# VH-VL binders against Rho GTPase-activating protein gacY (gacY): the designs that were tried, part 1

Every score and structure here is a prediction.

Target 1, 192 residues: Rho GTPase-activating protein gacY (gacY), of Dictyostelium discoideum (Social amoeba) (q54th9r528to719)
Amino acid sequence: APLEDVINRPDNPGEIPVLFEKGIAYLSRRGLQVEGLFRLSGANSQIKSLRQGFDQGEDVDLEDVEDVHTVAGLLKLYLRELPSPLFPFDLYSSFIEISKGEQTKPQKVESLKLLLSLLPPANKALSKHLFKFLGKVIENSSVNKMNSVNLSIVFAPNLLKDKEGNVMDAVADAQFVNQVVQLILDNINILF
Below, numbering starts at 1 at the first letter of every chain, in headers, positions and changes, except where a header shows other numbers; antibody chains are not in Kabat numbers.
F, E and O stand for the ipSAE by ESMFold2-Fast, ESMFold2 and OpenDDE, each averaged over both directions (binder to target, target to binder). V2 = 0.75 x the mean of E and O + 0.25 x the DockQ between their complexes.
[cut] marks letters that were taken out.
The coordinates of atoms that the task and the answers printed are left out; those that the model quotes come from them. Centres of patches stay.

## First folded at step 1 (VH-VL)

Design c1 (framework fv_ucenprubart)
Fold by ESMFold2-Fast, scan of step 1:
Structure c1 (fold): chain C 192 residues (1-192), chain A 122 residues (1-122), chain B 108 residues (1-108)
Amino acid sequence: as target 1 above (192 residues)
Amino acid sequence: QVQLVQSGAEVKKPGASVKVSCKASGYTFTSDYYMAWVRQAPGQGLEWMGLINPSGGSTWYAQKFQGRVTMTRDTSTSTVYMELSSLRSEDTAVYYCARDEYDFWSGSFDYWGQGTLVTVSS
Amino acid sequence: EIVLTQSPDFQSVTPKEKVTITCQASQSIGSSLLWYQQKPDQSPKLLIKYASQSFSGVPSRFSGSGSGTDFTLTINSLEAEDAATYYCHQSSSYPPYTFGGGTKVEIK
């Protein structure tokens, strides 16, 4: 279901999906010191079962999940399966042009700030919560081994997608997609 | 408005167990808020003991108390319990429950109970 | 476990003067640092969360700053009702959570 529809459900009290609210809370409490957070795979069958529970409006309790990587995988799956990616299809070319352009990094950050201001309200709220949480992950990178480069590789394909892209185009664009997400991760306090 | 009301003072002998209660009101008890237990010996600082998720009942205890502390909840009465066994004189303290207002970035103990004095003496 | 070191242990301050309390973490905790106020015979009360965000109802004279390992609580103009012990608290990892040793602030 579209992000806006999810946040407007009667069982969703906040500005972001309950799945993300609970997942970020769980990972902040149990995952910040875990090596390979978001990089290492969780239990795919459990991830899908948890996602189904949230989709059906069940009161899913993540605290019973033993494997931190399962909850991290749940968040990635949710982002990947949004009907329109968190950074909408219509903005894909604009994000990639920032990465490909010959601007200085400060100029690219200003361009990103403008693009992020154009996100729909639901996408903007979820982006803010997600990236501020990822900033916290990066602050613990000496222990968890996940810096902005590592997180950009993991998250970029789940945040930005070319609507009509083929395999060769996706491979060619991967460097630019990763670079723009890394730039966001390196400048969270300026952008959000 | 949020309120946390704790049970009354207890006097125990060394080796006994004590069970302190904390009744929550003014919010949904089984929401994503956690409940922490923190103690303070007379004239000393704050010491975190552990945390419970009232929704699922999952618990996390400080290593110092592992094996002696048990945290439980009763969703029908919106009450959290902290039981400390094998009491020693150094367990004499005021025991607080506190709601953990986890808002994604860090836990925060936003509302505290009034405290329960537990005295351990022979 | 992450150790929090508060300084000073004690301050006696004239009314309306600025008070600065520091909290140092043994390793980086990002911005996962909180400040509490405890008056005699009362429960602690939350003042600041996420290093610099004021809790609702907290007077504007209280502010927090810092990130990583070095954090500061500032009271811009001390009032009589601010006589209390102040504690920092980290929640950067799940668990254990730890508290600083406290700073007692008295009015001269």
Scores: ipSAE 0.000, ipTM 0.448, lowest interface PAE 14.8, mean pLDDT 85

Design c2 (framework fv_ucenprubart)
Fold by ESMFold2-Fast, scan of step 1:
Structure c2 (fold): chain C 192 residues (1-192), chain A 121 residues (1-121), chain B 108 residues (1-108)
Amino acid sequence: as target 1 above (192 residues)
Amino acid sequence: QVQLVQSGAEVKKPGASVKVSCKASGYTFTSDYYMAWVRQAPGQGLEWMGLINPSGGSTWYAQKFQGRVTMTRDTSTSTVYMELSSLRSEDTAVYYCARGEDYLYYGMDVWGQGTLVTVSS
Amino acid sequence: EIVLTQSPDFQSVTPKEKVTITCQASQSIGSSLLWYQQKPDQSPKLLIKYASQSFSGVPSRFSGSGSGTDFTLTINSLEAEDAATYYCHQSSSYPPYTFGGGTKVEIK
């Protein structure tokens, strides 16, 4: 279901999906010191089961999930399966052009701040919560080994997609998609 | 020993501004914790004012205080500040800083001792 | 804005009796509810987070329960030192993170 539909459900009290509220809370308590957070695989069958519970409006309790990578995988799956990516299809070319352009790094950050201001309210809220949390993951990178480069590789394909593109186009653009997400991760306090 | 130590009591006239400080010690100031400000008028309940992330300096304010409150931090002294302008008599309250683990599911586990701000003519 | 309604506002209880305090949210907040204790002239102290998780060092007589919109703090056997005002607090959505109005518990 589209992001805006999810947040407007009667059982979704906040401005982001309950799945993300609970998942971020779980990972903040149990995941920040875990090596390979978001990079290593969780239990796929449990991820799908948990996702289904949230989709059906169940009060899913994540506290009994033993494998941190399962909850991390749940968040990635949710982002991957959004009907429109968190950074909407119509902004894809604009994000890529920032990466490809010849502006200085500070100028690129200013361009990103403007572009992020154009996100729909639901996408902007979820992006802010997600990137603030990823900033905490990066702060713990000496233990968890997930810096902005690692996280950009993991998250970029789940945040930005070319609606008209094919697999070969995605491979060609991967460098630029990864670079723009890395730039966001390196400048979270300016952008959100 | 984790501790939050606030500045001393203030007496202000209506229309003035007050700036309360909260010095953190015993943990890494820019690590996993955010800092919230909560006030309590005499004999009344707790009222959430806002939150600052000391790491990046990002702030979130309750709508009631938007435009009058400013939260800042100084990482070199591990201190957060809360400045409230255009003071009115109803701003008379004890102002608390409190450490919270995460702005989504935080528990404010360490509280400052409170700073009494009295607004009177 | 999510409004938290506590009941009762006040109760006077005999030592060793069970105390029940309720907190009702104006919309579902999952399990994102906390409980604080405040004694006269003191800062609040965290008792319970995430609706039912006891904070470190909190006596076992304190317990929290509930989810969605209806939450309860229970003191199974009231001790003299438990005379205080109790507040619920939600952290479910993006700020503001609101407090309930408080429940004052006095010893008879």
Scores: ipSAE 0.000, ipTM 0.446, lowest interface PAE 15.7, mean pLDDT 85

Design c3 (framework fv_ucenprubart; at its last look DockQ between E and O 0.04; V2 from the best seeds 0.00; counts 0 for: pae O 11.1 > 2, placed apart)
Fold by ESMFold2-Fast, scan of step 1:
Structure c3 (fold): chain C 192 residues (1-192), chain A 120 residues (1-120), chain B 108 residues (1-108)
Amino acid sequence: as target 1 above (192 residues)
Amino acid sequence: QVQLVQSGAEVKKPGASVKVSCKASGYTFTSDYYMAWVRQAPGQGLEWMGLINPSGGSTWYAQKFQGRVTMTRDTSTSTVYMELSSLRSEDTAVYYCARELYSDWYFDLWGQGTLVTVSS
Amino acid sequence: EIVLTQSPDFQSVTPKEKVTITCQASQSIGSSLLWYQQKPDQSPKLLIKYASQSFSGVPSRFSGSGSGTDFTLTINSLEAEDAATYYCHQSSSYPPYTFGGGTKVEIK
């Protein structure tokens, strides 16, 4: 289901999916000090089971989940399975051109701020909540070993995708995809 | 002069345990790096066994080896150990240690390997 | 578990010819793919990190490409010293880390 359809469901009272609201709350309490957060594998069968519960509108309680990596995996799965990536297909080339450009980092951040303002409301809201949370993960990187470079590698492929890309063009762009997400992670307070 | 030096070859009987060592030198053992163990049976491919963080001692093992493998470290000697119990003939392999930087997710330095032969 | 499938298993190649090795992941791993070279009776050596970035000291004839699920290692002009087994490795998640089955390259 499209992100806008999910947030408009009667059982979704907030501006972001309940799955993300509950998942971020869980990880903020239990996961920030856990080594390898978002990199270590959770239980795939449990991740799928939890996802199904949310999809069916069940009041899923994540507090019973013992393995934080399972909840982290649930958030990643959700982003991966969006019909259009969180940063929509039609903005892909614009994001990549910011990374490729010959501008200074402050100028690139200014361009990113403008580009992010073009996100649909649902995508903008989820992006803000996700990146603010990832900023907390980075603040704890001395313990959890996940800095902005690590998180950009994990999240970039799930946030930005080229719908009509050629394999050779995708390779040329791969480093720029990671770089633009890292730039966002390093400038969260300016961008959101 | 960054090196990983492993202990020598071992011959074990089925059912025994083996403990292989990997001594690090030329870098700070307890900061910035994980240590992995990877094995290779004769003529076969590479198989990851597990990972240890020498700083805190945290470990992660492949499910296939869970319950048989134990990874430990001695910070005073900059040495990582891999102990494999209940040995079978299928455990005959060269066992490698390899380091991974916390922020750079690749194995940039490998030990020379330790041949463990399990035979009656 | 992320499964990596390499092809071909074996390739016998004339010197100076182009070699192409592929690695397919069972699910998206972004750019978290590495290529290692292992010569007989030696430890593996890193060639390519993050799918397309050459490691220090690696000859320019080696290049990597791909993202998501499909990856390729190319040796543009094979030299005698390139006879080895090549392995792909995913570093996106553990446990477990996984390796491809390997591709053995021999000189004709």
Scores: ipSAE 0.498, ipTM 0.830, lowest interface PAE 2.8, mean pLDDT 90
Fold by ESMFold2, look of step 2:
Structure c3 (fold): chain C 192 residues (1-192), chain A 120 residues (1-120), chain B 108 residues (1-108)
Amino acid sequence: as target 1 above (192 residues)
Amino acid sequence: QVQLVQSGAEVKKPGASVKVSCKASGYTFTSDYYMAWVRQAPGQGLEWMGLINPSGGSTWYAQKFQGRVTMTRDTSTSTVYMELSSLRSEDTAVYYCARELYSDWYFDLWGQGTLVTVSS
Amino acid sequence: EIVLTQSPDFQSVTPKEKVTITCQASQSIGSSLLWYQQKPDQSPKLLIKYASQSFSGVPSRFSGSGSGTDFTLTINSLEAEDAATYYCHQSSSYPPYTFGGGTKVEIK
């Protein structure tokens, strides 16, 4: 389901999907000190089962989940399966051009701030909650081993997708996909 | 000199276990690096088995090997071990250890490989 | 599990000519694609990280490109010592961290 449809459901009273709200709450309490958070996945079948419960509007209780990696995997799965990515197809090239550009890092951050302001309201709200949480993960990286580089590897393919192959146009270099997400992760307090 | 040196070739019967060692030298064993195990059946490609953090001993295994593989380390000898149980003929392979940074997930250093042959 | 499909399986190439190897991922992996070289009876050696970044000490004739699902390794002018099998590898967020099936490159 589109993100906008999910947040408008009667069983979703907040500005972000209840799946994400509960997942972030769970991981804030139990996940920040867990080594390899977001790198590892829990059992695929359990992740899919939890996802289906949320999709059907059930009151899913994540506190019964023993494996922290299952909840982390659930959040990644949700982002990956959005029909339109969190950073929409229309903005893909714009994000990549920021990382490719020759501007100074402060100039790139200002460009990112403007670009993020163009996100639809639902996407903007989810991005803020996600990246604020990822900031906490990074603050604990000495224990959990997940710094901004690692998190960019994990999240870039789930946040940014090229809708189709371009024909003879300039195409984003592979390093710039991860680099733009890393730049966001390095500047969360300014951007959100 | 930074290197990973593995134990020698082994021949095993089906149903047995094998334990392969990988000794690290020339860098700090318990800092900044995971150790992964990757195998390669004769004439075939590479297969990731899992990894261990030498610092705390935490392990993560590919689901295919869950329940059959055990990875351990000995920080006093800078050595990682991989034990594979309930061996089958399809477990015949060269087994590699390879290190990767916590912060960069690529294998910048590989052991020389250990051939494990499973035959009746 | 993310499947990496390499092509071709085998390539016999005249010295000094260009070699092109492709790798296709079953779902987007961003730029988290690596290229390894394995010479006969040797362990693998890292060539390219993050799809396009040369690892230290790798000759400039090796280059990588691509993002998302479609990636390419190029050897601009094949040398005799480049006869090897080449593997792509993904290091994204889901175990197992899979390898492609390999591309064997021989000198014609």
Scores: ipSAE 0.181, ipTM 0.704, lowest interface PAE 4.9, mean pLDDT 87
Fold by OpenDDE, look of step 2:
Structure c3 (fold): chain C 192 residues (1-192), chain A 120 residues (1-120), chain B 108 residues (1-108)
Amino acid sequence: as target 1 above (192 residues)
Amino acid sequence: QVQLVQSGAEVKKPGASVKVSCKASGYTFTSDYYMAWVRQAPGQGLEWMGLINPSGGSTWYAQKFQGRVTMTRDTSTSTVYMELSSLRSEDTAVYYCARELYSDWYFDLWGQGTLVTVSS
Amino acid sequence: EIVLTQSPDFQSVTPKEKVTITCQASQSIGSSLLWYQQKPDQSPKLLIKYASQSFSGVPSRFSGSGSGTDFTLTINSLEAEDAATYYCHQSSSYPPYTFGGGTKVEIK
């Protein structure tokens, strides 16, 4: 379901999906200093079980999960399964152009700021929470080994997608998608 | 094959109750899928009645049917039920069950429909 | 509740012509708009999801567009088999998840 639908349902009182709220809370406590956070895979069966729990409206307690990579995987799965990427299809070309453009880094950051302001409210809220959290991950990169480059590789394909879904285009744009997400990750304090 | 098979046509008198069943096959019934009920009066459009979650523990009903409709789920038989009480002539319609994946929120699979006729 | 208003209610169209059906929401629903096709004596079938994404197996002549409150279903070149009633549907926000009134498309 579209993100805005999820957050507007009666069983979702907050501005972001409950799954993300609990997941970020969990990872903030248990995952920030875990090497390879978001890069390493969790248990798929458990991820599915957790997903099902949330979808069934259960009061899922993530504290019962021992493997932080499972919770990390749950968050990635959610982003991947969004019907429209967290950064909507109609903004894809604009994001890519920032990467391809010859503007200075400060100018590109200003352009990003503008683009992010154009996000739908639900997407804006989730982006804010996600990237602020990822900022904390990066702050601990000396331990977890997940700097902005590594995180961009993991998240970029799930955040920006071309609507056409052409494989050749996706391959051609992959570098630029990663770069623009990295640029966001490097400027979280300015952008959010 | 993946399908939803509904119970047969019903003829009821006003004031009676009807319970329509929807049996799922070809996929994991207990996981991931909600089930909705949608009805269609003769010559009319589609009308959303309600939704039941995968576990069966939560239901959402249209205001119009509050107090008269009950949706239940039996995991052991992979069946969802919709019971409508205090039937009226206006309840004459084809009733559909429709599958909704948790992440989709659209109906990708429909039952064949069950005609319920309420005759005065 | 969110009300979906479809237009027109009925169309009689010659094969190979373009068909346009509109659906207007009483409030913004983003892209949370679905299109279903129902042929006579059949169950509805999903055509378009999330305003503009074609469902699996749907012919390329079907397309959806729009966001917010105004949506459009387009059949680029009508085929005889496309004679049906088309419904828009939304599952945004709180129940009830309403349908449009439907648009019946007949072949001339």
Scores: ipSAE 0.006, ipTM 0.534, lowest interface PAE 11.1, mean pLDDT 92
ESMFold2 (binder alone), look of step 2: mean pLDDT 90; pTM 0.905

Design d1 (framework fv_duvortuxizumab)
Fold by ESMFold2-Fast, scan of step 1:
Structure d1 (fold): chain C 192 residues (1-192), chain A 122 residues (1-122), chain B 106 residues (1-106)
Amino acid sequence: as target 1 above (192 residues)
Amino acid sequence: QVTLRESGPALVKPTQTLTLTCTFSGFSLSTSGVGVGWIRQPPGKALEWLAHIYWDDDKRYNPALKSRLTISKDTSKNQVFLTMTNMDPVDTATYYCAHSLYDFWSGYFDYWGQGTTVTVSS
Amino acid sequence: ENVLTQSPATLSVTPGEKATITCRASQSVSYMHWYQQKPGQAPRLLIYDASNRATGVPSRFSGSGSGTDHTLTISSLEAEDAATYYCQQYSDWPLTFGQGTKLEIK
C-alpha cells in the first residue's frame, strides 16, 4: 500500500508507519553497536511473517525478536516494496542532476535541502525519522562498521528508482544514486 | 579450506554470449555477510571488477558493463554464474571469481579462484 | 570514478632491500586493500582496510596511509616477492583497482 494510505489508517496513530516507529525504537535500544547492521541478513521467513502482521493491522510486538538483523531487514523490505519509492519517481531526475552537477558540496547540500522540502508530507516525515536514526548508526560506526558509504550502498537502491527502467540510463546513474544518498547521510543535521 | 574454481568456454566468437560458472567449497552463500565477485584481467593489463552477488541476493554490477552482465547463484550447489552478452575481442581476458565479506572491509577479496582464460576470436 | 594511480610502475631491487609502493587516489579512501600477483597465478590478498595483514601473510608486508595517499611497504625483500602489486578501493562506487606495480628482484 501507498505510504499516505498507511499513515492514515485508524490503527496508525503517528506520522510514520507503526512498523518504522517500532523498528527504529527496537534498533535504537539493541542494534546500534551490532556489526554489519542493515548489511547482514536476518531470518527471511520471520521478516515476511512480521511484515504480514503489520500489513494486517495486528499489534505486532518486536521485543521478542532475538536477531537485530531480522528487524533491520524488515525496515529495508518495507522501503523496497513501497509502490512509489520514498523519494518519489517524479523527483528521480532532480536528485541525480544534483549528484552529476559541478557545484561545490555545500551548494549541492543547499539544492538537496530544497528538493527534500518538496517531498509529500508522509515521505518527508518518514525520511526525517529514517535519516535521523541512520545518523545514530553512523555515530557508532567504529563499533558497528556501518559508515555513510556502507549505508548509501545498502539504502540507495531502495530509496531512488527510475520508473521507466531504462537499463542503459540505470547503468549511467548507478554511481550518482549512491553519491546523492551518501551526501544526505553526511549532512543529516543540515537537511532535516 | 576455502576454494573457488571457474569453468566455462576457452574460446568465444564475437557477438556470442559468455556464461561462466564459479564452484566453491568451505563457505556458504546462505551465510550472512558473504558474497562472491567476478573480476577480469586482459593479458598484461590491470584487474577490472565486473559484478558481485551477496547472501541476500543483492547484486552489484560495474556501471560500464551493467547492460551486458547478469550474475546469479544456486546456493544449494555452491555455484555462482556470470553471463556476459555480445562478446568482443576486447573482452579477451582471464576471468576470476573470488570470496568476499561485505561489512567494515567494504569489498575486499580474500580467496580467489585460479582463473579461466576466455579468448574472443573469429 | 575514483582513479588509483600507483608509483612506481616498475621497481627493481636486490634481496634484503626495502621496497615502497604508493597508491594515490583521486578522492579520499578509507578502505584501501593490497594484492600480490605472481606470473600465471591469481591475485592474493596481502593487506586489507589500509593496515591489516591477511591470514598467512609474512610480517615483512605492511600497509599505511589515509586520505588520498596509501603505501605498501615490503621490508627485507626475498626472491619469492617478485610479483605485480595492486591497490584496490571501495570507498567510492564503483570498486576500482590501481594499474599495478611490477616488482623485479635481481
Scores: ipSAE 0.000, ipTM 0.446, lowest interface PAE 14.3, mean pLDDT 85

Design d2 (framework fv_duvortuxizumab)
Fold by ESMFold2-Fast, scan of step 1:
Structure d2 (fold): chain C 192 residues (1-192), chain A 121 residues (1-121), chain B 106 residues (1-106)
Amino acid sequence: as target 1 above (192 residues)
Amino acid sequence: QVTLRESGPALVKPTQTLTLTCTFSGFSLSTSGVGVGWIRQPPGKALEWLAHIYWDDDKRYNPALKSRLTISKDTSKNQVFLTMTNMDPVDTATYYCARIEYGSLYYFDYWGQGTTVTVSS
Amino acid sequence: ENVLTQSPATLSVTPGEKATITCRASQSVSYMHWYQQKPGQAPRLLIYDASNRATGVPSRFSGSGSGTDHTLTISSLEAEDAATYYCQQYSDWPLTFGQGTKLEIK
């Protein structure tokens, strides 16, 4: 379902999907010091089962999930399967051009701040919660081994997609997509 | 657009060390978030995964061969290397390098043509 | 290690028929992928993560399954489909391949 539709459901009282609210809370308690968080695979069958529970409006309790990688994978799956990516299709070229441009890093960050201000309210709220949480993951990178470079690589394809791009174009653009997400991760306090 | 090519000696004597080079284009191991792995195939037999290396220098080896294998990369030259010590006739095979998917799915989407290595006296 | 067993070992079909190749793992897999290898050529990715078709792969190729049992189906076979097909899994280290299924077109 579209993100705006999900947050407007009677069973979703907050500004972000309940799945993300519960998932971030779980990972903040149990996942921050786990090596390879978001990089290593969880149990795919359990991830799909949990996703179905949330989709059906069930009161899903994540506290019984033993493997933190399963909950991390649930969040990634949700982002990947949004009908329009968290950073909408029509902003893809603008994000890539920031990465490719000849501006200084501070100038690129100001361009990103402007671009992020154009996100729909639901996308902006979810982005803020997600990236603030990823900032906490990075703060623990000495233990979990997930710095801004690693997180940009695992999250970028789940956040930005070219509507008419093919697999070959995605590989060619991966450098720039990863770099722009890395810029966001390195400047969370300025951007959100 | 993505191309990989293996190079190395065609003939190796028992007990010698084999060094293979994979040279690639159309992607980079500095910023693209992918890896390169090595797979071998003895004549008429199945494929066997040997090792892979990712952009962040994360390395994995087949446990059955780990003591004999070293994988490394030269990111600036778009090259990945495999070294295998103490070669034996049973190691005779076609050796492939291939790009390995990032994101924990672990599939190989583009393959080199393979290089044949024969181990004999 | 997680051992993959393919069946049948060899399959002979006529053009236009349907071929089904099965891959059985000794333990549940997280991901299953399928490759095609024609004589004298490198393997080519066909299917990744059980059911997703790789770029450029014809729609007549499809994959299904979960856990320990996975299937590759080729509908409306063409002469060019004569090849050996391999499954490959990840669940834990090492990555393993099946022994291969040789598909012959009559």
Scores: ipSAE 0.000, ipTM 0.486, lowest interface PAE 13.6, mean pLDDT 87

Design d3 (framework fv_duvortuxizumab)
Fold by ESMFold2-Fast, scan of step 1:
Structure d3 (fold): chain C 192 residues (1-192), chain A 122 residues (1-122), chain B 106 residues (1-106)
Amino acid sequence: as target 1 above (192 residues)
Amino acid sequence: QVTLRESGPALVKPTQTLTLTCTFSGFSLSTSGVGVGWIRQPPGKALEWLAHIYWDDDKRYNPALKSRLTISKDTSKNQVFLTMTNMDPVDTATYYCAHRGYDILTGYFDYWGQGTTVTVSS
Amino acid sequence: ENVLTQSPATLSVTPGEKATITCRASQSVSYMHWYQQKPGQAPRLLIYDASNRATGVPSRFSGSGSGTDHTLTISSLEAEDAATYYCQQYSDWPLTFGQGTKLEIK
């Protein structure tokens, strides 16, 4: 379902999907010191089962999930399967242009701050919660080995997509998509 | 523009070690999220995944063959290598290398080499 | 290991007909992909993640399914569609392929 529809459901009390609220809470308690968080695969079948529970409005309890990577994978899957990516289709070219440009890093950050301000309210709220959490992951990178470069690699394909779904374009643009997400991760305090 | 090409010996004797090279263009293994896999196909049989290597040198092997397989890369030369020890006639197959794009979650191969045929006989 | 079984093993159809190929997994599948392989050629990606057409793939190819059961449908068959079709899953390592379905057009 679209992100706006999910947050407006009667069973969703907050400004972000309950799946993210519970998932971030779980990972904040159990995942921050786990090596390869978001990079290593969890149990894919369990990830899909958990996702279906949330989609059906079930009161899903993540505390019984043993594998941290399963909950991390759940968050990635949710972002991957949004009908419009968290950073919407119509902003794709603008994000890529920032990465491709010849501007200084501070100038690119100012451009990103403006571009992020254009996100729909639901997308803006989820982005803020997600990136602030990823900032905590980076703070623990000496233990978990997930710095802004590693996190940009695993999240960029799930945050930004060309509407055409062209596999060739995904390969060609990967460098720029990864770089713009890394720039966001390196400047979370300025951008959110 | 993405192309892959396999190269190596066409004939291998039983017990010898096979080394195959995949040379590619149109992408780089220095690009985050990119990987290359090896898949083989015996004559008239199904596809079998062998090994995978990612941009960060993370490696995955088919458990059935893991003790015999080594995958490696030379990022600067756009090459990926597969080494398989103790070759047997049952290993006669066409060997493919294939690109796995930045979408590491779904695990598909979008571009394939033409394949190189390896015959194992005395 | 997640074993994929394709049905039927062989299928003979006439041009303009609809072909349906089924792939059943021994365990629930997170991601299912489909490949087309013509004689003497490398496999070609047709469908990824159950229902998405790969770049350049004609609209007559479609995929559907979830869990253990997935289907590839070719709606209006053309002579050039004669090939072997393979499903491939990613749920856990190792990646596995189905045994293939040979589609003959006569």
Scores: ipSAE 0.006, ipTM 0.527, lowest interface PAE 11.5, mean pLDDT 86

